# Designs tried in a protein design chat: VH-VL binders against q9nrl2r1430to1533. Part 356

Target 1, 104 residues: q9nrl2r1430to1533
Amino acid sequence: GGVHELSAFEQLVVELVRHDDSWPFLKLVSKIQVPDYYDIIKKPIALNIIREKVNKCEYKLASEFIDDIELMFSNCFEYNPRNTSEAKAGTRLQAFFHIQAQKL
Below, E stands for the ipSAE of ESMFold2; O stands for the ipSAE of OpenDDE; V2 stands for 0.75 times the mean of E and O plus 0.25 times the DockQ between their complexes.

## First folded at step 23 (VH-VL)

Design ee4 (framework fv_iluzanebart; at its last look DockQ between E and O 0.78; V2 from the best seeds 0.00; counts 0 for: pae E 2.9 > 2)
Fold by OpenDDE, look of step 23:
Structure ee4 (fold): chain C 104 residues (1-104), chain A 122 residues (1-122), chain B 107 residues (1-107)
Amino acid sequence: as target 1 above (104 residues)
Amino acid sequence: EVQLVQSGAEVKKPGESLKISCKGSGYTFQDYWIGWVRQMPGKGLEWMGIIYPGDSDTRYSPSFQGQVTISADKSISTAYLQWSSLKASDTAMYFCARHPYDLKGSYYFDYWGQGTLVTVSS
Amino acid sequence: EIVMTQSPATLSVSPGERATLSCRASQSVSSDLAWFQQKPGQAPRLLIYGASTRATGIPARFSGSGSGTEFTLTISSLQPEDFAVYYCQQYNNYPLTFGQGTKVDIK
């Protein structure tokens, strides 16, 4: 895509990526390392994909952007038990997101 | 337009160190896996390893583990392949290539650099 | 590692004829199989991924089929620009591995 000024969505994605608890969400889960992941998760998504959608202006409404972020967290909680590092990171990052999303 | 531009040809002697580069443009560099592929003269393609610039997650082929170092600087959209001590057998064409977004986490290459020829001889 | 074996090593075909290239995996790679084309002095170009999905911009005369351990790349009507070396690559497991290539030349 072309050069764009940072929108609210772009800025929020940057903040999410920079967060210490973003590591489970930066990229799609490796099918090689987690062979059953895509048998369970039917709508995979990650921050890199969401950023790409933002860059391509695929989000026309804030609700659409929020839905994808929530899907990302939902996938994490669906696949990972509550006591895992991934789920714990997801919980913290989601809380952060909910605060930041109020600015949208 | 997605482009991968590699550094120029290298002529080295055995024992010398070398670091070659691959600069990505036309896309968000840190969000895509990038890999290195070796092609010795007149031979086929060999997967060396991949790196995710966003978190520097790096994975090597066992054949190249400990033989080379793959790294990336996302601030300048550049991936690197380096040797601490070159051997004559390292003479080859080296390609960098990008992995696309794949909703099933797949690892095929959609865009390739033009290649860097490395010649190591006494 | 998963060994990918291509056959034949060289395939001589006349322009306009059908070319059939084979790729065999030493164990199942499901549909995690890609095909690449490489011409002399050039980087490889992606043709097929997911065993049967044609990459963007690739002519319809290229098609991929197969799953598990047996795969086929078909060029329905060979064009002059199609003479090249073709590689298959599995991405089902580490390390990622390529076939040794099939050279398609003029009969």
Scores: ipSAE 0.834, ipTM 0.932, lowest interface PAE 0.5, mean pLDDT 95
Fold by ESMFold2, look of step 23:
Structure ee4 (fold): chain C 104 residues (1-104), chain A 122 residues (1-122), chain B 107 residues (1-107)
Amino acid sequence: as target 1 above (104 residues)
Amino acid sequence: EVQLVQSGAEVKKPGESLKISCKGSGYTFQDYWIGWVRQMPGKGLEWMGIIYPGDSDTRYSPSFQGQVTISADKSISTAYLQWSSLKASDTAMYFCARHPYDLKGSYYFDYWGQGTLVTVSS
Amino acid sequence: EIVMTQSPATLSVSPGERATLSCRASQSVSSDLAWFQQKPGQAPRLLIYGASTRATGIPARFSGSGSGTEFTLTISSLQPEDFAVYYCQQYNNYPLTFGQGTKVDIK
């Protein structure tokens, strides 16, 4: 996208990273620590990867950026049962993201 | 360009403390794991541990757990390796190294610092 | 911990010839294996990761192969700058471990 879109994406990622419920999403789930994760999740993504893609101008459309953020939450809900700390954090962070995304 | 610049050589006596540094530049420091590797004189490479500066998640090799402290200050893009009480056997070259982000969260080292020689002798 | 064993300890090769270095893991590491080059007085540098993927800027003469417990680094036409010590490293499980190194010397 254009310079203003890239700045908006960067601002959204920074706000997501600063949120208290970002802890499951800051970096990719470790294959060493969670061996079965990549048997279940085939399109892994995390906030550090999304930030790098923004920094490298890899998003051509705003929808591509939004899709990566939503994929991040979808992966969390697919891997983690509804009542887990991870899924609850994902629900709260996703709600926060939707509020912040309206500023676009 | 990605660079890791380490603090200079140190000459110390047994029992002294030491904190050496590794400053990253040319990338988003907080988003990459930083590891420390020891190389004793004339010997191979030994993984000591790793830290994710973004949340301070730190993992130690069992051989080094309790022997050193790994830390980072993301506000100045710097990782640290620290001893509270050096031994003569700590004489070695110490490297910091960066892991790239990847799709599987794997830990290999794509960029290395120049090394810090630590000499501990009475 | 996973023990990484490299062979031979020293490999004497003439410039322009092929070098083949072996790395064996004490248990499967899948493809979670990297190769590093270290010249005297220098830091290691990454050559290969994922057993077979060349790192950015590494010449095509370097190639890696293998999976599970047996891995090979091949240098198809040695250049004068390739005489160094080579290390393999597994990153399949903690602690991350290196092989003891293979020194590639001028013959």
Scores: ipSAE 0.417, ipTM 0.831, lowest interface PAE 2.9, mean pLDDT 91
ESMFold2 (binder alone), look of step 23: mean pLDDT 91; pTM 0.933

Design ee5 (framework fv_iluzanebart; at its last look DockQ between E and O 0.79; V2 from the best seeds 0.00; counts 0 for: pae E 2.5 > 2)
Fold by ESMFold2, look of step 23:
Structure ee5 (fold): chain C 104 residues (1-104), chain A 122 residues (1-122), chain B 107 residues (1-107)
Amino acid sequence: as target 1 above (104 residues)
Amino acid sequence: EVQLVQSGAEVKKPGESLKISCKGSGYTFQDYWIGWVRQMPGKGLEWMGIIYPGDSDTRYSPSFQGQVTISADKSISTAYLQWSSLKASDTAMYFCARLPYDLKGSYYFDYWGQGTLVTVSS
Amino acid sequence: EIVMTQSPATLSVSPGERATLSCRASQSVSSDLAWFQQKPGQAPRLLIYGASTRATGIPARFSGSGSGTEFTLTISSLQPEDFAVYYCQQYNNYPLTFGQGTKVDIK
């Protein structure tokens, strides 16, 4: 989109990164530390990659940006059982995202 | 243009402390792992460790665990390598290097600093 | 620790000729293999990653191949600026490890 949309995407990513529950999502999961992750998750994504895409103006529509953020949460819930710290953090951050996304 | 600029050469005595720096520019510093690589005189390359400046997640080679401290200050886009007590065997060239984003979590070095020569002798 | 072994230690070639450098891993590293070039007094430069993918700005005369435990860097039609030390590096597992290097000298 336009200048306003890019600024809104940037601000939302900054808010997500600053949130206490962002820790599972800041960077890609290490294949060395979590050997089976990339056997299960075929479309990996993280906040640092989303920020790079915003910086490079790769999102043409707000829906494309929202889809990447929702993919990030979907990956978390697919890989992690519901009772894990990762899944609980994902639930809380997703709720925060939905509130902030109304501003888009 | 991605650049990594390291602090200047150092001449030290055994037992002294040292902290060398690596400043990144031309990209979002906190979003990329930074690694340190040692090259002893006339020898090959040795991985020392990596840090993710965004959350300070730090991984050391077993050979360097407890021998050095890797840290970063994302507010000034700078990574550090530190010794509390240098040895003559620490004489080497030290490089910082950035890891790229790969969708598979790849750990190869796409941009390198110019190197910092550390000389430790009496 | 995955030991990376390069051969030969030194390779003497004439300008315009083909250079073939080998790198062997002590266990499979899949395609998690990079190649670097280092000239005297300079930092290493990334040439190849993923065993066979050329990094941005690297001339087409550099090509990589292999998977598992055996890997090759080929330099077709060697240029004067290609005389350097070449390192392979695996990133399949911690610790990240480099080969000991192959020096490419003018013959």
Scores: ipSAE 0.512, ipTM 0.870, lowest interface PAE 2.5, mean pLDDT 92
Fold by OpenDDE, look of step 23:
Structure ee5 (fold): chain C 104 residues (1-104), chain A 122 residues (1-122), chain B 107 residues (1-107)
Amino acid sequence: as target 1 above (104 residues)
Amino acid sequence: EVQLVQSGAEVKKPGESLKISCKGSGYTFQDYWIGWVRQMPGKGLEWMGIIYPGDSDTRYSPSFQGQVTISADKSISTAYLQWSSLKASDTAMYFCARLPYDLKGSYYFDYWGQGTLVTVSS
Amino acid sequence: EIVMTQSPATLSVSPGERATLSCRASQSVSSDLAWFQQKPGQAPRLLIYGASTRATGIPARFSGSGSGTEFTLTISSLQPEDFAVYYCQQYNNYPLTFGQGTKVDIK
């Protein structure tokens, strides 16, 4: 992977990362801090991983990129109760994503 | 190619402050944990702490908590290790190393800097 | 903290022979165990992670096994470049801890 022009996917990831509610999604959950996380979540993913996939041009279709983003949110809502800060942040960030995704 | 390049050797006196650096390249620096490992002369490896440049999440070994400060500047892909007041016992080789984000949230070191030798003597 | 104990402290082996290194954890670390190789004047190099997964570019003669509290690094046929110090490291719990190392030298 060399230097690429900022694609729509790259730009959207940058915007997601910069969002105030991105903090639960920047990196994978620590299995040390949350020992049962990976017993529950079978397809873990985070924005850093998604960015890596974008940089490696692994997304051939917008739908594939969207699927990974939606998976990221799905994982959050599956593990975190609705009243948690993580779930609330996820809800707001997902709404933001859905608006931005219309540009894809 | 992933590379970590550390700052040069340091010769200091007790009581002096010091900040050494580790610059990453060949990957998205802010998206990977980076850690520091101490190796005293003729001794083994000691985990000091890790930092996630993307959000500055920092975690220290209890043995080094309050003894050093780990920081990062993602704008220049650089991690730092600093002392406010060096001791003779701080004489050691210091390595920075990247931690991959495997899909199990693991914390092992896959790429290492060349090391920075710090010598503290009166 | 989880204490990692390696044995033997020094292992003398002839080129072409099998080398077996042991690493014991004071409590279970599941499979969260890595092995590193360090040569004089160099940084450590990752050999194995997840107790048994060989890192990219690592020769097939290196293999890791074990789980829980007992782990083994095996070099099936020691090559001249394999003489070094080997460290195990657990990443199952904080603080991350290394074994004290096993020096593999030439018999």
Scores: ipSAE 0.867, ipTM 0.941, lowest interface PAE 0.5, mean pLDDT 95
ESMFold2 (binder alone), look of step 23: mean pLDDT 92; pTM 0.940

Design ee6 (framework fv_iluzanebart; at its last look DockQ between E and O 0.82; V2 from the best seeds 0.80)
Fold by OpenDDE, look of step 23:
Structure ee6 (fold): chain C 104 residues (1-104), chain A 122 residues (1-122), chain B 107 residues (1-107)
Amino acid sequence: as target 1 above (104 residues)
Amino acid sequence: EVQLVQSGAEVKKPGESLKISCKGSGYTFQDYWIGWVRQMPGKGLEWMGIIYPGDSDTRYSPSFQGQVTISADKSISTAYLQWSSLKASDTAMYFCARQTYDLKGSYYFDYWGQGTLVTVSS
Amino acid sequence: EIVMTQSPATLSVSPGERATLSCRASQSVSSDLAWFQQKPGQAPRLLIYGASTRATGIPARFSGSGSGTEFTLTISSLQPEDFAVYYCQQYNNYPLTFGQGTKVDIK
């Protein structure tokens, strides 16, 4: 994609990435380190992928963008038990997202 | 267009330090792994390590662990490979390469820099 | 580490002929196998990833096959620009490892 003005989606992704609890979501899980991840998670997604989709203008509706973000969190909670650092980070980041998403 | 542009050729003596660079453009630099590959004169390709600029997650080949340092500055879309003390045996071509992803959790090199020739001799 | 072994070391082929390159892994790498082409004085170029998927812009005469431990790169009709060194690389496990390369030269 080319250079675009910072849209609401782009700005929100930037804010999510900069958040302290974004670390589980910055990139796709490597199957080298987590061999069973893709046996469980069938629709993998991460912030880098979402940003790419934003840059390519693949989101025509805010709901589509929101769906992908929610999928990202859903995957985290599906794979990671509640007491894990990943799940806890996900919970906090999702709460942050829900507040920011009101601006969309 | 995705491009990786590496710093110029280096001529050094044993014991000197060196830091070479690889600048990415045409994509979001922090969102893709970038790796370094060594190619000694007339030899094959050797994976040295990779770094994810977004969080500085770094992985080294055991053969290069402790021998070099891989780093990145995402603010200027640049990855680095550095030596604290060069050896004659470090003489080689060094390539940086971007690792893209598939949706199955695998990463593969898809774009390469032009290479940086490092010559170390007395 | 996973050792990648390519054969033959050198393959002499006439223009227009089929070239078949082999790559063997010391243990299964599933389909996490890439093929690269390198010409003198140039950086490697991605040809195939996922064992059998051609990268963007790669001519149809290049094809990859195989899974697990045995892989093949086929050039159906060798063109003058295809004379080069070819490397396979597994990205199934760390450390990532390359084959030693196969040189395709003109017969």
Scores: ipSAE 0.892, ipTM 0.946, lowest interface PAE 0.5, mean pLDDT 96
Fold by ESMFold2, look of step 23:
Structure ee6 (fold): chain C 104 residues (1-104), chain A 122 residues (1-122), chain B 107 residues (1-107)
Amino acid sequence: as target 1 above (104 residues)
Amino acid sequence: EVQLVQSGAEVKKPGESLKISCKGSGYTFQDYWIGWVRQMPGKGLEWMGIIYPGDSDTRYSPSFQGQVTISADKSISTAYLQWSSLKASDTAMYFCARQTYDLKGSYYFDYWGQGTLVTVSS
Amino acid sequence: EIVMTQSPATLSVSPGERATLSCRASQSVSSDLAWFQQKPGQAPRLLIYGASTRATGIPARFSGSGSGTEFTLTISSLQPEDFAVYYCQQYNNYPLTFGQGTKVDIK
């Protein structure tokens, strides 16, 4: 999108990063720290990558931005069983995201 | 442009404390790992550890674990390397460096600070 | 700890000639290998990552090859500004480790 959409995307990312449940999503998962992650997740994404794409104006449509955020949650639920702290954080942050996205 | 600017040279005596700094600019500081690398006079490069300023996730080389403290203050885009009690053997050049990533989860150093010379002698 | 061993320690080469630098890992590092250039009194500069990918802004005369345990940096036509110390560094596992360096001197 336009300048207003890019500012809105930036503001949304800031709100997501500030949220207490952002901790599983702040950075791209390290292959050293989680050796099997990239055997399972083939389209990796994290808030640091999404912020970089916003900063470089790589999102042309709001749907592209929303797709990356939803991919981030989908990866979390695919890699992590439902009862894990990561999946629970993902559920809460996703709910928060849906509220914030309405303000777009 | 990405820049890492380190604090100035230090001349210290054994037993003194020291905290040196590395300020990042031109990018989102909290979104990239920052590492510290020692180079003793006339010697090669030694990795000391790294920190992710966004959440303070910190990893040390076993050779430096407990010998130094790595920290960051993301509100001022600054990483730190700290000694509680310097030794003469700490005399070296200390570099900070940023790690970037690939989409296979590997992290590698891409930009380096100018170095901080620390001299510890009686 | 993965030990990185570089050879030779010093390489004397005439300008315009090809320089070949070797780096060996004590165990496989896959392609998680970087090459750095360091001139006296300066910070290291990234040349190659992923064993063979040139970093942004690095001249085409620099190329890297290898995987697993054996790696090579080649400078195809050595320029005056290329006289420096070169380090390989694995980032496949902690601790991250550097080779001891190869000094490239003018012959």
Scores: ipSAE 0.701, ipTM 0.914, lowest interface PAE 1.2, mean pLDDT 94
ESMFold2 (binder alone), look of step 23: mean pLDDT 92; pTM 0.940

Design ee7 (framework fv_iluzanebart; at its last look DockQ between E and O 0.84; V2 from the best seeds 0.82)
Fold by OpenDDE, look of step 23:
Structure ee7 (fold): chain C 104 residues (1-104), chain A 122 residues (1-122), chain B 107 residues (1-107)
Amino acid sequence: as target 1 above (104 residues)
Amino acid sequence: EVQLVQSGAEVKKPGESLKISCKGSGYTFQDYWIGWVRQMPGKGLEWMGIIYPGDSDTRYSPSFQGQVTISADKSISTAYLQWSSLKASDTAMYFCARQSYDLKGSYYFDYWGQGTLVTVSS
Amino acid sequence: EIVMTQSPATLSVSPGERATLSCRASQSVSSDLAWFQQKPGQAPRLLIYGASTRATGIPARFSGSGSGTEFTLTISSLQPEDFAVYYCQQYNNYPLTFGQGTKVDIK
């Protein structure tokens, strides 16, 4: 993994991370803080993991990248009730993502 | 290659302030927790705290809460450990270390800085 | 806090012999247990994480086992470069805590 020019995936991850509603998604949920999280969520993922996959060129298709982003949101909505700050942030960030993903 | 490079040895007097640094490279600095570990002369390792540079989420050991400040500047891939007023008992080696992650929400130290020796004496 | 207790404090072993180090937690830490090696004047080096997973670049002679409260680090055939202090560390709960260390020296 050397220095790469920013690809569309890299740029989109940067934009997602910089978004005000990215805070629930920046890093994996700590099981210390949320002991039951990994009993419920079986495919955990976060923006830091997705960025690393991008940097390692693990996404060969845009659909694979999109699938991981959608999984991230799906996990959020599965674990967090609709009225939580996390779910609300997720809803807004997902909408933003869907707009940006049209550029892929 | 992942590397953590710490600032040089410090010789201070009691009451002085100090801020030491740890610069990460070879990885996306803001995407990994980074922690500080104290090792007093001839003693074992003591976890002081950790920070996630991406959002500045910071956790302290109760033993070090209020005694030190952990911070990070992700724009220059650097974490800091600072004292407002050093004591002789702060004399120790201080290590920074990156915490990697598993997919089960656990974090473990995988890369370490070379250490910064802090000597506090009158 | 979770107290980590290592035994023995010092382990004298001849080159080529097996070394067995123990680490006990005051309460269950599941498999969130790491082993580190530290040589004089150096930073600790990760050997094992997840109780039994060998870190990248670590020789096969190092192995970790255990879960819950009892853990073991085994060096199947001690090499000259293996004489050092070994620490276990739990990362199952805050604050993260280390054992007091086991010194492996030459018999």
Scores: ipSAE 0.892, ipTM 0.946, lowest interface PAE 0.5, mean pLDDT 96
Fold by ESMFold2, look of step 23:
Order: C-alpha cells, then structure tokens, then sequence
Structure ee7 (fold): chain C 104 residues (1-104), chain A 122 residues (1-122), chain B 107 residues (1-107)
C-alpha cells in the first residue's frame, strides 16, 4: 500500500495497543522471562514489531498486515492453554480486531 | 536518527534526592526497552535495570533493587533514574541505553545516551 | 550471576596490526553476546551483537566469533581511531553483565 493504507494500519495498531486486553501482545516475548517460548513458537511477532514494520513501510498489501496480526493471535493460542488469562485476552482482542478490520 | 539525550551533570551532597532523565527521539519510544548503566570513576560498566515504557514493566539488577527507582513517561518520551537519598559511593557516570531485539527473544543495547555525571561529596 | 572475564587487560599494538580480544563467560550464554567500544569521555558504542553480527555502520575490520562460553573480537589492520576500551556483555540472563574491559593502547 500507499500513504493512506499506512495511516490506516498505524491507526489500527494504536487501537489494538489502547485496548485493555493488549497486555500479552505489547512486546516480543523475552526468552529470559519465558525460557521455553522459542522452543514452541517459531514465527514470533508482537504489536511493537508490527508497528515498526508499519513505520518502515514493510507491508505492501493489507493482507500482509492482517496476516501478521492473525499470526500474533495464533501464537498466543498455540503457546497458552485455553483457560489462561493470556488466551482469554487473545480471544477478546482478536474479536475487537475483526470488528476494526471491517472498517478499513 | 535514533537519539537519547540525558540531563546535565549534577553536584550533590549525601542525603539529597536526585532524578536524572533520558529523552528518546527518532523512533517509537514506548516500543523499546530502556536501560540504565553505571560507570564508577575508572571502572567498567554495570547494568542497573531496564524499563519498557509501553507498560512500565521494570527489571532491576539485584545490586540496585531498592537503591534506585527506574520510571518512564511515554507521553514525553522520557525515562528517569531516581535516588531518594544519595551516598558518596553513588558518584559515577550514568548512561541510558535503548535495547533492540532479535526474533529469538533476545534483547541487546544498540543506542546510548551521552551520559550524566553525578558527583556526591560532603 | 554470569561472570564475564576479558583478557588481556591491556593490549599494546601498532596501527596496521591485528588485535585479538577474548571474553569468557562463567556459564553458557549461547550467542547472546555483544561487544562495545568506549573512548574516554564518550558513551559505549555497539560493535557486534549475537556474537558475530556487525551493528549498522561498523567497519568490516571488526569481527566477532564464538558461542557458549568463549568469544573473540578481532580487529584486522588497526586504525588510529580504534584505540579504546572494549567490553563484552552477555544478555542471555539477568542480571545483564559486562566484562571488565580490555584497553587497546598504541605501542
């Protein structure tokens, strides 16, 4: 995309970060803090990385942006059992994302 | 261009409080860890702790836990290091530094502030 | 705490010579090892991260190698601006720790 798409991606990231359920996704998981994470998750991603990619114009298609956000949620559900606070936050934030993505 | 600009040199007496600052620019400040590193006169580098300004997640070196406070105000892109009661042994150069990351979850310091000299003497 | 030990403490070399600096960790840090250069009155500057990856803008004469507990910084064909103190730093576990430094002096 163009400048208009970059602004839309940036705005959506701001809305996701602002959401109360964003706390598991704000930053790339630290392997010091979660030692086994990178044994399980092979394509890590987080909102800080997605925002950096938006800032560097690395998304050429809206589908690439959407794929990274969906990967972020998929990683959460793969690593975290369904009854955890992380997985519940992921479910709620993903539902919010789907609503916001319809407005693009 | 990524820049970290620190507050000016300080001359203090034991028992006084102090808060020094580190202002980041040229990047999304809230999305990168900021750390503080002490260098005592003629000595090497000591990690004091780090903060993620986006959520205030803060980690201290055991050597500095309870001795200093690390904080940030993401609305003005500024991190802080604070003492409630300075000691003569706090005389040192203090650096702030930003951490970048790799996709294996490792974080490393990439950009450094210019340093703040703190002198504490009777 | 992971202790980082650098050797030698001081290395006297002439411009154009090769310098080899060693860093040993008290336990494995995998490849989570950085090298910094510091000149008097200046902040440290990142040279190498991930044990062997040059940071942006660092000349090719700087190279890093090693993994686990043993690491090397090599400076091929030293330039006058390379006389400084060099620190290794592990970021594999908390607390993050630096070596005590190797001073590279003009001979």
Amino acid sequence: as target 1 above (104 residues)
Amino acid sequence: EVQLVQSGAEVKKPGESLKISCKGSGYTFQDYWIGWVRQMPGKGLEWMGIIYPGDSDTRYSPSFQGQVTISADKSISTAYLQWSSLKASDTAMYFCARQSYDLKGSYYFDYWGQGTLVTVSS
Amino acid sequence: EIVMTQSPATLSVSPGERATLSCRASQSVSSDLAWFQQKPGQAPRLLIYGASTRATGIPARFSGSGSGTEFTLTISSLQPEDFAVYYCQQYNNYPLTFGQGTKVDIK
Scores: ipSAE 0.748, ipTM 0.924, lowest interface PAE 1.1, mean pLDDT 94
ESMFold2 (binder alone), look of step 23: mean pLDDT 93; pTM 0.941

